# Ledger of designs, part 105: VHH binders against Flagellar brake protein YcgR (ycgR)

Target 1, 263 residues: Flagellar brake protein YcgR (ycgR), of Thauera aminoaromatica (c4kar8)
Amino acid sequence: MAELSTPSPASPAPLDGGRGDELEKFTLRGARQILQLLQDLITHRGLITAHTGGGHSFMTAVLKVDEERGRVVLDPSPDPQANRRALAAPRLTCVTQLDGIRIQFPLVGLGEGQDKGRPALFAPLPAEMLRLQRREFYRLQVPLAHELSCLLKAEDLARKPVEVSARVIDIGAGGVAVVVPTGAAEFVIGGTLPACRLALPDGEPIELDLEVRNLNRQTQRNGTEQLRVGLRFAALPRAADTRIQRYIFKTERALNAKARGGL
Key: E = the ipSAE of ESMFold2; O = the ipSAE of OpenDDE; V2 = 0.75 times the mean of E and O plus 0.25 times the DockQ between their complexes.

## First folded at step 10 (VHH)

Design R42 (from L2 with S57E; framework vhh_7pa5_2; at its last look DockQ between E and O 0.53; V2 from the best seeds 0.00; counts 0 for: pae E 2.2 > 2)
Fold by OpenDDE, look of step 11:
Structure R42 (fold): chain B 263 residues (1-263), chain A 121 residues (1-121)
Amino acid sequence: as target 1 above (263 residues)
Amino acid sequence: QVQLVESGGGMVQPGGSLRLSCAASGFTFSSYAMSWVRRAPGKGPEWVSTISDSGGETSYADSVKGRFTISRDNAKNTLYLQMNSLKPEDTALYYCAKDYYDEWGSWFDHWGQGTQVTVSS
């Protein structure tokens, strides 16, 4: 009687872009905590963006948490093509917010069915959920008027060194997200870009090393393709950190003042 | 604190028109793209339309193209959706949503409570 070793549940894939030791303190792994957070998303009718890869996403919401079966029930897209993509994807990356806190979690093993006679998507409960509560991981969306840029030292497809001027779309204490022209350079997740230059409005560019943490090829709603690169500050001098923090603080204050009618 | 408050919903007959408004506060409205999203009874959320921060670019779902018009007044911190030639299929709760872009991709970081639109004979 060969004991059919029940295949050990595949370790949930790590959160995309969050593999750093620094994110571990913001990652929920407790079953009870995960269930509670999912219930909170139901209660608050959280809108979830589910990324299927290849620059595609759809909107969904958590309809139900089935604790007995260990699964989450989601709204399907009204677009059948989006649902097909979702079901074909090895992993969904779900992004939402609750009470101003960014929440990210992976779903794997997506299936379709019915819940109470209504079409639904089903997935096993996520093994982890990321909650970005601290200011340290806060990302300031950079005002377009600031024209913040980062000169990236990268390589092209031929491994020839190239310099790419990338627009910074958001900045935090831990890194930047940038937009690069399609085909401008090749990026590898986990790769280091040495001696890059971040241009802040308040002075000379900051020289720093950047680590590629995330790559997102997105087709904009206007049909244009853009590559978004998430970059971590790999080695940030203390003086540079201070300047970045000052810029963030000053910009946030200005934005808040403007929002209050002070400008 | 970011706040988005939708208004202008109601009941209309097929072929009728409505204009939705969204009052934004707690952030620099003119610095962000804004979107309308809707959720029909028994269906998942659906993207309707997006307008760029300056208002220079607009996009629409195929289901509403030619019928709906998104606009904004940055001086008033207000987003609009003009809906013409309404159909029963347009019945939904309509949300104003703030667009956000980061290393995770595109998503909505804030949305309102919604305004109900009902199209019925």
Scores: ipSAE 0.776, ipTM 0.913, lowest interface PAE 0.7, mean pLDDT 87
Fold by ESMFold2, look of step 11:
Structure R42 (fold): chain B 263 residues (1-263), chain A 121 residues (1-121)
Amino acid sequence: as target 1 above (263 residues)
Amino acid sequence: QVQLVESGGGMVQPGGSLRLSCAASGFTFSSYAMSWVRRAPGKGPEWVSTISDSGGETSYADSVKGRFTISRDNAKNTLYLQMNSLKPEDTALYYCAKDYYDEWGSWFDHWGQGTQVTVSS
């Protein structure tokens, strides 16, 4: 007599191909360390930017840690739409600083409720918190005279390939911010732009893949609309990283010399 | 070491005006956007206004549009907030905050101790 069963395996977790390995050494996962850091944010009244995705964010603060229930209590936004976005988001990415150190942590399972009769947002304690020194999050503001540019390989509104030369306005270890004319291309937060080319002053352009992280519209002095695009390096070869860090170091040193009245 | 020092707060009657100042040091002031953030008694932080690094672009919370004007003097490393037609709900501790842009967008990497604005009676 034959025995038959239908397997029903759980869906595998998505693989993370991003910068996760580079950041592990800065990640706190101990419950006691996380609790203490949250308490420090409460004590120092940290100003938190909570990102809900889609280029949206709101200001908040940690009001308290409810240790008995294992949750954090956050200040709701005075903007009801921001609160609705936060409650609908699959996660919040909270970013702040403490003593010049960048603090970042995810919150999942956000809910609304009351704390001592006041509206509040609630979430389970984060499972991890990221602490980054200035050198690890620093973004150099690119001098206009350097004319740094990045050739983006994107698509227009008609889904046709287009190459856009974008001016780089800042650059750091993890990415760049660029400006492009509004409507020059279609950008989707979370989308990948493969084989872009970053032009540094020395050497050949660097070929790299970029991920769109944020979009902000701006109106220029002449009324022309432009788009500020925040781009993350998706996979950065070590040689490219070295060139970028060298550019940042040399430029910062030169700017400091001018600020001190050097000749 | 980055320092942001706010001043110009005080007590004022409804309908009055105040001008806040923020003296900045320890960084290249002209390279960064700057913001004002306020915290009313018993409430969390509220973004008030942002000005671009050059001063060419400004934005305001709906609650202060038409009443508040943000400005900066990059030669003096100073940020300003002109507050007109003040209301009791403007009572708060006002912070000068340094904007920082990265792959997550805008966030604040430094802020001052704040200056108290009280609008009453």
Scores: ipSAE 0.488, ipTM 0.819, lowest interface PAE 2.2, mean pLDDT 83
Fold by ESMFold2-Fast, scan of step 10:
Structure R42 (fold): chain B 263 residues (1-263), chain A 121 residues (1-121)
Amino acid sequence: as target 1 above (263 residues)
Amino acid sequence: QVQLVESGGGMVQPGGSLRLSCAASGFTFSSYAMSWVRRAPGKGPEWVSTISDSGGETSYADSVKGRFTISRDNAKNTLYLQMNSLKPEDTALYYCAKDYYDEWGSWFDHWGQGTQVTVSS
């Protein structure tokens, strides 16, 4: 899958980029647990996307775990250039899923050779693996018909307070992505927007503090510029978290039912 | 629950054609890019093609460019792969895969059980 025509967004701070301490509880460091998970990926023939940096990636799978030599054996790409990029990369970031759980792990020191007569890539066993439930990584694409909005409390170029009603385009357990017209307000990555109001169906707006994580400038086909802003929930009360999760769950179920002809 | 069901595989002679279909359910099909991935006997998975959520953008592996065409029908929640000028090297299980793009990059969060394509005389 290397060299897909994927927009290369600036990655100043993704929603989980500031969640190092929070992600620790989902990180496996035990050697036996890591070996078992790799073995499960073999059994289930997991499709792995290996990121080699610079926006490049390729498809692979775990062929076997060589416990005696302390290494994992992977399928090479049929694309020789992808394999050359992988071998030259200081680190691969491997991502897959197992029973709906997102699995991520790094590989360092990649080499090439053969396993039982077929080409293979080899790397030392990873020292850690990340396991995330769907709730931790999933983001619902908000239906246009829902007209979800978030009232942002920000500043203009003259540092005067302004309120901007932004359309919510996606929502997850950790935050929202919104769209605002270019120039409506000034956003600084890492900055906090206090006392914003997220309007969900059924009930009063949720008041919360949002941290700016990502900024992406987009030009529409009609020439109108819009700014996509990724916002992290800074301190989400349990009741608000529950409402957001209910909205996500109900909306996905309704969309699934509609996809089956309204049944 | 997300379900992807592939169909349309079979046996065909070199130079022949097949059209694969993937029936999607359990998610908002029109909101996600979709891909075809294949796995040949004794080989690892190979990405074949991707189509954007609207169908406005497509991409292909060099090995299939000019021979395969990916398309989708969002009203029917169905993904297609038209395969022309088939070669023995195209023999593989073909998987329909749901693309997921997040802060960590593009990856597949679901795929089907696959449909077998065999190209032989």
Scores: ipSAE 0.690, ipTM 0.897, lowest interface PAE 1.2, mean pLDDT 84
ESMFold2 (binder alone), look of step 11: mean pLDDT 81; pTM 0.813

Design R76 (from L2 with Y100F Y101W D102E E103D W104Y; framework vhh_7pa5_2)
Fold by ESMFold2-Fast, scan of step 10:
Structure R76 (fold): chain B 263 residues (1-263), chain A 121 residues (1-121)
Amino acid sequence: as target 1 above (263 residues)
Amino acid sequence: QVQLVESGGGMVQPGGSLRLSCAASGFTFSSYAMSWVRRAPGKGPEWVSTISDSGGSTSYADSVKGRFTISRDNAKNTLYLQMNSLKPEDTALYYCAKDFWEDYGSWFDHWGQGTQVTVSS
């Protein structure tokens, strides 16, 4: 079994250890801000994945905030075993999304009881909450004049290695969209293309692994078909991330200057 | 308003088969990739399968490869999951999910209420 690979889970994993200096500036520690964010999660009935450690998690939601007692009230799992694991855990790591914003927070000192006669889990209000706006939804349409390309290392239908130079049509913090001739290579949603090379202005091509996220076939006027491939950056070295962000920022500024008549 | 309604769940013996359906409305179904996601008691959500907007490409979790088949009928705005050789470990609430393809980090922006699959042994 070869062509297909396993994509990411539906719920985002916790952001652990990798970006402490950047994450600090997105961390809320004000009591009023924390209360407001928790209330927003209640209002939107946001689904929360609560990680109890050891690969275990369960789905929950904030039922209410008890400001007088300084507690958050959570919906227990219908599985008693999940609730027992949660109560035994030294910490829960709660992860959710709200309007494209990633929200993550710890809960320590989980207890069980009842709220208005119904089973509930209780924890002290978190002292901090991470609120990180997702940047991967933003896409810069690449000017045709820039001739931005990505050399894809893929396989043909016979599973032989093939290299395809693809034109980059849009780029964001999380990935690129490219166009290739139909039949140039085999692409499978969730598949990884290792050691691809993104050519940016100013410097050597960036070597990176790309995950196939979507495929869309387009027909040209001459009857030739092209394939649009959406590709996610699997991992980016800091230097590569900086170069991509710099390109996006500089190109946006130049396009805005033209649009505003600044030229 | 986006709506996803799952059906076709039930109780089945190990080795049995079930076919799940998801009726979609409130968006241009043929323009979005669709997924099946499941949640077993005491577990977080597990991605099961994805199908491209045209139906031309599919992918599966390793745990279900060779046993499950995802398909779609764009004329009927319906997503399907054919589940064969069911195991007790497949017992879960199964959700139909509309993929959020406006960003490169895919997650699901809309879910249905789910349909329960129970494999008894």
Scores: ipSAE 0.000, ipTM 0.179, lowest interface PAE 12.6, mean pLDDT 77

Design R77 (framework vhh_7pa5_2)
Fold by ESMFold2-Fast, scan of step 10:
Order: sequence, then C-alpha cells, then structure tokens
Structure R77 (fold): chain B 263 residues (1-263), chain A 122 residues (1-122)
Amino acid sequence: as target 1 above (263 residues)
Amino acid sequence: QVQLVESGGGMVQPGGSLRLSCAASGFTFSSYAMSWVRRAPGKGPEWVSTISDSGGSTSYADSVKGRFTISRDNAKNTLYLQMNSLKPEDTALYYCAKGYTDEWSGTWFDPWGQGTQVTVSS
C-alpha cells in the first residue's frame, strides 16, 4: 500500500501512481499561466529549492523570464560544487511556495552564462507547473523572529540517544520541516523519533512523535550546507492539532496585515 | 566523477528472490548514506530503502518492509538489496543513489547509473 509523505519546500510531493490523475487539476500547462506564475515568484522574491538529484539541492530564485528566448534566468549558488551538480543534472526539480501554496516545476537543459555581466543559470521555460492548493500541502514559512524550535530525540551512528534542538523552517497540518547541522544526528527515512518537543511561542512545548519522511543536504544562498529534515506528525492529539492550527492562522493573519501596512 | 553501477536484476516468478548490487566509485563511499530508488514504466521514481554510512541504521518504504533487506560492504564500495517474496508490483528499473533520497512526485530523478531491470511476471 502507498503512504503520503508530508511535503516540504525541500522535497517533491510523494509519488502516488494510483492518484496521479488527481494532480492533473493542479497542473498548469498554458504558456500564459506559466509566465504569470513565474512573474509572481519574481515579484514576491520567492526562494526556490532546486533539487539536482542524488539527494542534493541548492537555494535559488528566478531573476527574470526571457520571453523572447523562451527561458528563465536563475540565481546561481555561491557554492561552485552545487552549480556543477546542477549543470550535470539532466533536470532540476524546483520547489517553492507562494502564499502557502506549494509550487513545483521541472527545468530541463540547464546552462550557464552571464546576465548583464553577472553569472547566471539559464533553462528553457517549463512545459508544466504544479500548483497544489490543498490543505495537506499548505506550509507556513516560519518567521525567523519567532525562533521556533523542535527538540528532536534522535540517535547517533552507534544508536546512542542524542537530543538536537532544530530550527523549524516550515509547518503545516501534517508536519514540520527542520534544519539541523550536518552530523548532529543520524536520520533515516521512515524512522520514528519519539517524544520530541515542539516549542510554539505561546504555552508549553508540545510533546509528539515524529516520523522522518524526507532528508536533503541543501546548499543555502550564502554557500553554507545544511541538512533539511521533513517530519510527519505520527499521532497528533486534538489539543495539539488545535494549537498548531491556531499558530498557523494567527501568524498568517499577522503577516498579511504587515504586508498591507498594518501590524 | 561519481559512478554508480547497478546489477543483479532479471526476470523472476512471484514469490521469488533477487539480490541487487551497486558498485560505487568517484567518492568516499564509507562517508555517505546510500539509497535504493525504483521507477516503474510510466511512473515517477519511488524511494525503496536507505542505509547509513556505517550500516548501523536502515529504513524501508512501507511497500517493501519485511521483504527487502538493504546492506553494504564499505571495504568493497558496494551496496546491496536482498529482495524476497517478490510481487508483480515490484517490477521496475532499480537505481542506487548517493546520500538520502525521498520520494519524487514526477518522472524526474537524476540517477548516477543506468539502473538494473527487475521484472516479476504473473
């Protein structure tokens, strides 16, 4: 049987061959719709996680859309190795979010060059883009000012218990994505981390069991490498679910009010 | 550069067994977790199993738990997948991958090798 993973900006949505046609309604194939969505990503300065295969990714952004030449211009990584991996890849899987809506698209035929004298990566416009507007795919990007953390109960290589305080980078109804320093603990997809503690700004930490659903070594825009871990809520009590949903709703409203010139 | 060469596939009857191998070169094999990923015809890649760099920890997709066993020999730079109680649904091209991998939602996956074909006939 198939099980749906908790999607995160660091990972593509889980494969569901029996329900592949259900994603069709979220797939954009019109040239004008694709151009508009890419322009929206530029306008909102959306950060993109570009997966280069082999469990590697790097942070990028769309710098511009060259409609005349039918291509997108991407910000290269300051890490030369990440750029070499990207150029060697037959395809990139690009994952981002716009107002909590997961956006995913492939880029094929990546090349390098210059845009107005600065290094840039180029690729033909994607033939399709996925825009997932479902509750289970919604992820709130956690504001850095909230200093949201999750204390992970993990194991090292010798299966010795270790505790790792990880920064929560996004949160949704089904789980969280966290960042841990490379080598802080060993994580294996499908493994369970019992009795972890999620610290929200208001109230006591929430104790919960987390399942590791995805792992990605990501090169950030500043060139540093980090491990991103996608974690699914294995069993979520109603009181905990209510607190998490309240945090998401309250934070989204505050961010929207701030963007409109409010608080 | 990084080279991964998969082998050991073939045709087998339901309930049969196969052992896949992956010969790695171009990187320090003992320093990386390794994964197996498969792609069925007309479908995107599906993560199958991961093993830590030391071999001390393993994880499996729910569809293969109890039937497949991942292992490694760091002295030989080789990754293995023992596949028991094979089902028609296990028919796919199998790839090994450097590091941790997750499930991919499309036809996109950048394998470092050619893969090895496993066909389980009904």
Scores: ipSAE 0.000, ipTM 0.159, lowest interface PAE 15.1, mean pLDDT 77

Design R78 (from L2 with K98R D99E D102E E103D W104F S106P H110S; framework vhh_7pa5_2; at its last fold request DockQ between E and O 0.38; V2 from the best seeds 0.70)
Fold by OpenDDE, fold request of step 12:
Structure R78 (fold): chain B 263 residues (1-263), chain A 121 residues (1-121)
Amino acid sequence: as target 1 above (263 residues)
Amino acid sequence: QVQLVESGGGMVQPGGSLRLSCAASGFTFSSYAMSWVRRAPGKGPEWVSTISDSGGSTSYADSVKGRFTISRDNAKNTLYLQMNSLKPEDTALYYCAREYYEDFGPWFDSWGQGTQVTVSS
């Protein structure tokens, strides 16, 4: 009778597997800190979006923290189907904000029940909570007039090196999203694009390594298919980081001024 | 600083109408999808409606579809929710919320204090 070693449940994939090391400094794992943050979410009635996977999400809020039982109590969705999806999901990705700080945490082992006669969802306390300030997660939508571009050193389908000039559509401290023509290059999630060049309006291009984090095919209204590529800055010199931040700040300020009728 | 200020709430009889407004400031309003979320007493929050940054696309919860209309005026940095054929179950605090999109999907990175809508006979 060979004891079928039940494969140890695969440790839930880190919240952001590729940025894991960079995000560690923003990740709370202390029980007290987690409890406090959850309590703050209750106090401030934080609106939480819970993602169940497959492109589905529902709104919720923390109702209660049961420290004795080591569980968090959430509002169920008014949509029974959303609740069913939530209960069937191996993991919820919860995201919200508090005082402009982005808060993300996973919940696993979701169950349903009643709290004081009210329907509720229950989950064990999250093992970790990610807190990011705006500067850490903000992505500037790049104005078309800036013509921000990134020269990507990639490979084609034949693994031949190709250079692709890609339009940058958004930029943040951690990376860029670019649009490339379909078929211009082959991108692999998790792949590194070395020695790319980010062109900012304020000077010489910045040489940097990029990691492919996301691929999204988009069909434009005109029927043209484009590939949106999310890229992480894999190695960014401090000087480059400063330039990028300056650009973001300056651009945001200008956009806000324009929106106020000042321009 | 991002600011969202809801207004237009009040008390209305069943079958009545209200128009909610949300004044946005502190960010480029036209660059973000915007949503309405509501929270009824003793219930969890509920997504109501979303409008794209340009206003070209709208979506609604089934519970409000055909009765509510979301719109925006980007020149005025204002979001609207026209609510018709109101029902008692529409009684809630209504929040204007800015949508933020990440790899895992959309969420709301900012919302106002809310405006109270009460539907009662």
Scores: ipSAE 0.873, ipTM 0.969, lowest interface PAE 0.5, mean pLDDT 89
Fold by ESMFold2, fold request of step 12:
Structure R78 (fold): chain B 263 residues (1-263), chain A 121 residues (1-121)
Amino acid sequence: as target 1 above (263 residues)
Amino acid sequence: QVQLVESGGGMVQPGGSLRLSCAASGFTFSSYAMSWVRRAPGKGPEWVSTISDSGGSTSYADSVKGRFTISRDNAKNTLYLQMNSLKPEDTALYYCAREYYEDFGPWFDSWGQGTQVTVSS
């Protein structure tokens, strides 16, 4: 995750999954609020995932806030390549949690230097920070028994049509994440996959257009590589949205019952 | 209430082995990918290994490949890290972390207090 090898995407740095308008009401912009939240992350030693774009990320933490210089100080990665990517990135997307609340903030203008003789990364204080309650960022983790799948209509390296049946790992209001065998198709961040089919338990598959938002490689126990693909729903029909929300609600209710009583 | 409790750390000589455990409660463990993250003295956090919700997919940092094995027992709600051929550089506080996925990629939405591993003479 933090120093994972991933395919290099051909598109600009990942955006907040098309949910920007929905998230504005949870965005803090006051300097005092931002400073306090960063201090809370220092105090709780929050584990931060910093996304550098192109499916790359590394682990970090806020070491300190220098209010006089208007800077935040971060731990560098032990992987020199991750640090080079971070310094070259137009922005970092930093994400962590504090007492179950998602904390997310951008950093721009990242530089390297030293803090008390130790290597460190520096950036201007973020101009905004996102605070989301668990309900606002929920993605249902799909139970394996449901065998939820999505048929992707993509292209191979030669740009010929190929269909890939992908297992759905999670699903939320704005999209799905799926896994496919590495090399099954060519995916480009920002690319559109028209007329894909999402198979839900409650009827015929839903036809929908998907936009590729992120690509992350992973290695299976047997050494086989898989690609995790984050997909946004594009132009989702209302009937499809209703079926997806019904599936999420029903499954979440069943999972919550298990968590309450071990059932 | 999500709880993750790491155990199995201790002091060990170079070349030795330890097995870390993480007891999970307050959520459906089998629905989440899980990771180990470590923090060495004076250093920032470092991702170590991830295992998928089913246990069918694993990944490792280059520094631990071939020496560490992540596993899980979904019936017992427990995550494991078998650490072999330990080196002084593996000295760290080891955290059990729950992965959560967004469109921008994975991040950790919960972790425990950690268990200390110390590898020395």
Scores: ipSAE 0.728, ipTM 0.912, lowest interface PAE 1.0, mean pLDDT 84
Fold by ESMFold2-Fast, scan of step 10:
Structure R78 (fold): chain B 263 residues (1-263), chain A 121 residues (1-121)
Amino acid sequence: as target 1 above (263 residues)
Amino acid sequence: QVQLVESGGGMVQPGGSLRLSCAASGFTFSSYAMSWVRRAPGKGPEWVSTISDSGGSTSYADSVKGRFTISRDNAKNTLYLQMNSLKPEDTALYYCAREYYEDFGPWFDSWGQGTQVTVSS
């Protein structure tokens, strides 16, 4: 995972498009708050995933905050190629959790050197850090038993219309992630898939337009390739939004009851 | 509440084997991809392996390919890492981690306390 070589667009900015306005209230910009949060990550030995773009990432951790030089010091990857990709990247997207809260921040201007006799990566302190409670970033992982599917209206490699029934693996207020066999259809990031049909357990399938947000290729042990497609709801009628939120709420309640049930 | 508890670590000679286990509770285990991450003395964390929610897909760091096998038992809410042909370089604290996926890619929203593996002659 942390060293996925899947072709993918460059990692998005910490504050993405239309979500930027919604996320502003969760963004820390004060120098003292940023320093304290980074120090908390050191104290709690936070495991950080650093995304370098192109589907590549590596694990790191904050070693030190150098307030006088305005720098953060990070553990390098044991993989020299991951370090070379990180140093060549225009930006790293770093993400971790602290006490169940999602912490995300960009790093720009990464360099390498030594810190007290050991290899280290250095970067200027981030100008902003995102701090999100679980409910703000939550996506329901769809139980396999629900057999939730979405009929996608896409095109094959020859631009011929094709319909693909895709398994829905997660769902949130803004979209779904699905898996399809590699080669079943061609997807372009930013492309629109009109009149797709989301099959929820209740009622008729929901007709909706989906925008492709991300693509990740996976190879199964039997050699079968799968493509994971992230899809945004481009237009969502109020009734459809209500049905999706109801499904998420009911499923989350059932999952919490199952996990805690034992009486 | 999400709880991940690793076990099975210990001291072993080079060339030996160990099987790590991770007991998961507080969430529907079968709905999440799971990973192993390690942290060696004086080094940063390193991703080791990931397994999909169904167990149908696995991936490994180049340093462990062919030697380690990740598996899961969804009926028992347990993740495993079978480690064969162990090398001194495998000495580390091994963490069980739950994968969460965002539009920028995967990350870990939970991990356990870790279990220590020491490979020495």
Scores: ipSAE 0.756, ipTM 0.914, lowest interface PAE 1.0, mean pLDDT 84
ESMFold2, look of step 11: ipSAE 0.593; ipTM 0.869
ESMFold2 (binder alone), look of step 11: mean pLDDT 82; pTM 0.822
OpenDDE, look of step 11: ipSAE 0.846; ipTM 0.946
ESMFold2, fold request of step 12: ipSAE 0.705, 0.693; ipTM 0.905, 0.904
ESMFold2 (binder alone), fold request of step 12: mean pLDDT 83, 83, 83; pTM 0.828, 0.828, 0.827
OpenDDE, fold request of step 12: ipSAE 0.872, 0.871; ipTM 0.969, 0.970

Design R79 (framework vhh_7pa5_2)
Fold by ESMFold2-Fast, scan of step 10:
Structure R79 (fold): chain B 263 residues (1-263), chain A 122 residues (1-122)
Amino acid sequence: as target 1 above (263 residues)
Amino acid sequence: QVQLVESGGGMVQPGGSLRLSCAASGFTFSSYAMSWVRRAPGKGPEWVSTISDSGGSTSYADSVKGRFTISRDNAKNTLYLQMNSLKPEDTALYYCAKDSYFEEWGAWFDHWGQGTQVTVSS
């Protein structure tokens, strides 16, 4: 029963460049491993973003794990509408981070009730949990101060050409992740965006073709929606590859130097 | 390593005030948006407020607008929450949280502290 998040507006974007089998080595299916990871989330008071579909999400946390009955107990949302969406959803996709490790798991069969006299959500223990360190798919998180952007050539709802300046939030050797306002353009997984322009802090913008690999529509904490788009570099020229790697290297060194209190 | 340490919680009567602080280390504080999140018995985690990396923009949950003020001191790597006109329903564990916008797809936060308890009772 292996169903990881399919790329969609309602679920977290997967990492670029893998088949489903590429994530298998990062997937926990042992009952004891799953129980231990859920207990670690309780111990560290893990804040979990639960995606319910239709671009909706809410914050939750694991209250306890009932190993004997094979279920997990979760905090409900303070927003009654979010709880109604969650209960109506065929599944939740739960995403969190612990010590630099991405943790993702599905919950199906969500119900409501009480725990110690307080409202709670209940679900069977997940059959699998994804545990992934960023180093396996290294991407530089772009410092906000760099204001790194990519001008995308896409289409609107009427299939007319549109140019969108998108903010780059991470960058690696294989691609970038960007954010755009919901409705700014339409993206299709597997579609190619030709002649886009990536603006690095130094030099002229890099012209390149990008392939849409994943889409994740996010509801912000304040209810504002944004679209996160994962884009793969298609046939990257060596000169562009060199400039991107140079930017990554220099920025990583600068961040490491600041973290250690030096240059 | 990223560390976020909250302080300033305590017991206060309705109508009172408290100022929470969050000391940040292990990352370039001035490059990240920061948030306050609270968690109360019988209620799940509730986002309270966010401040941009520069401090130039702020946003608040409807339940706290006009009563709470978020601020930051980038020179001191410190986040603040000034809480005025406190109500019993503000009773919660208050977390300092680092925005996950730059680090993780799908998660709102990538790091948070252990929290500081605020209790509003007569």
Scores: ipSAE 0.414, ipTM 0.792, lowest interface PAE 2.8, mean pLDDT 81

